# Designs tried in a protein design chat: VH-VL binders against Ras and Rab interactor 2 (RIN2). Part 11

Target 1, 92 residues: Ras and Rab interactor 2 (RIN2), of Homo sapiens (Human) (q8wyp3r787to878)
Amino acid sequence: FQNYLRVAFQEVNSGCTGKTLLVRPYITTEDVCQICAEKFKVGDPEEYSLFLFVDETWQQLAEDTYPQKIKAELHSRPQPHIFHFVYKRIKN

## First folded at step 25 (VH-VL; from y2 with heavy chain N35H)

Design aa4
Fold by ESMFold2, last read:
Structure aa4 (fold): chain C 92 residues (1-92), chain A 122 residues (1-122), chain B 108 residues (1-108)
Amino acid sequence: as target 1 above (92 residues)
Amino acid sequence: QVQLVQSGSELKKPGASVKVSCKASGYTFYDYYMHWVRQAPGQGLEWMGWINTYYGNPTYAQGFTGRFVFSLDTSVSTASLQISSLKAEDTAVYYCARSRFYMGSGSYFDYWGQGTTVTVSS
Amino acid sequence: SYVLTQPPSVSVAPGKTARITCGGNNIGRKHVYWYQQKPGQAPVLVIYYDSDRPSGIPERFSGSNSGNTATLTISGVEAGDEADYYCQVWDTSSDHVVFGGGTKLTVL
């Protein structure tokens, strides 16, 4: 599948920024959250999760999902789908 | 409004074949995959697999790889289930149900057909 | 393969709270979906993503999911809530839909 995953970091005080992560094809959402906590230097990682924004909706991704697989599924159509993986606070 | 309308109930003899249709309306047919779910009398729900409505390739759950065939007629937004060499154990209600095509974030069924009862009796 | 376990039946008095459990190994790492099925009818989605309600589902339906147990909670139970209730997950390790065995809710 793919070695890279773009993740936006949403934080009220710092706005929104992003990083491209080097990841294994079958990295779990749980593991992505651990990498994001380190890369974005959050002090309270239990308050954050990975979200998917697609079809004008937000959804929190379950820990045992595979973001690279979701990305591949969204890219499987001829019409482009605009989506974002966002590491953000669960209650924001 | 989203609607899945299935073909009428069938009474069949052992060894015959049946084709259950599921006509979709109110949404873009290929944006959702079609799943089939079986429910034998007095029993719970049993997932049979799905068909990719964009490319037409089916995926069958374990135990449904032999006599069960999923197909599409995209010109009329219809998915079909064919069961060959019918046995008494095939007596059940068969449902179609749709899921979003990107199932990696979760596959769930927001709309179901009304069900088609297939009865296999000598 | 992944297994979901539900009690076969739950009885609750009118106006009280029904709790229907769905057991699964590490089910809290998954999203759980719940369906209501009345006799002779197709299932109807009542909870998705563990705790979200589709339009038209009363607020007295709620859900939770942590550890090895997901729970569908129906507060202020009415006779019209009598039905079979199924939990369901998408198992990412097998790419399979898994249903629980169903729970018959009786209001008495």
Scores: ipSAE 0.741, ipTM 0.925, lowest interface PAE 1.0, mean pLDDT 92
Fold by OpenDDE, look of step 25:
Structure aa4 (fold): chain C 92 residues (1-92), chain A 122 residues (1-122), chain B 108 residues (1-108)
Amino acid sequence: as target 1 above (92 residues)
Amino acid sequence: QVQLVQSGSELKKPGASVKVSCKASGYTFYDYYMHWVRQAPGQGLEWMGWINTYYGNPTYAQGFTGRFVFSLDTSVSTASLQISSLKAEDTAVYYCARSRFYMGSGSYFDYWGQGTTVTVSS
Amino acid sequence: SYVLTQPPSVSVAPGKTARITCGGNNIGRKHVYWYQQKPGQAPVLVIYYDSDRPSGIPERFSGSNSGNTATLTISGVEAGDEADYYCQVWDTSSDHVVFGGGTKLTVL
């Protein structure tokens, strides 16, 4: 596992901005969300979550998941997959 | 169309071995992990583990180490479960099921084999 | 080990709403999946990612998950809905798939 995670912040009015987070291999999605909330200065973090965009689909990651393991697994695939971790508002 | 076709029913004596096969078709075999699930008569579903269909690395659930072996024949998109030293308690329906999950994000099974009944009886 | 708890049975009259619960410690922090299994058949995925429905699954089937309880809701229950239903999660701590004990849904 690498100790970094690229996360894009999606805002309706400002588009997407990306940050590279230095995180432990077994950091949880919940913890990543907390880091994102701080770094992107989100005032209502309860309305946001971490999403995985892969294979043209969106997936909201559960709080107890491990983004770094997800990244590692995706990189281990025989066929490359374009994927993004995106911190954005939860759909209503 | 996605299909998982398992081998036929098996009747074995205690101490014997059995190999259940699961042939996949209609999708890229190595893009999905293959899982094995056991269901004893009148009981619930019990996860046995999975095998990485590209690397061939098996992971066994607690309680399914030793006598249980997952294997692949990638040339024919087939996963197999071998059970050695069969016991009466191994009598069950065994299912293969595919998952396309990302490690740490959860696994679910969108397609299942039809199941293979293994009966162990004296 | 992580444990999922389901009621062993639920009975419902035709046309009514059935609710099958799946209890687990902080299960709301996980994604829950639901399967329907009819006698002599393999399980069929009916709900994934807590509330999403696979193609071909009627809108009558819905799911929710929060706190310590996930719920499969079947509205307008039909005789054909009589089956065993299993909830399932991935336990990240043990890297294990965990199934609930199953719930027998009887349509009266």
Scores: ipSAE 0.593, ipTM 0.910, lowest interface PAE 1.0, mean pLDDT 93

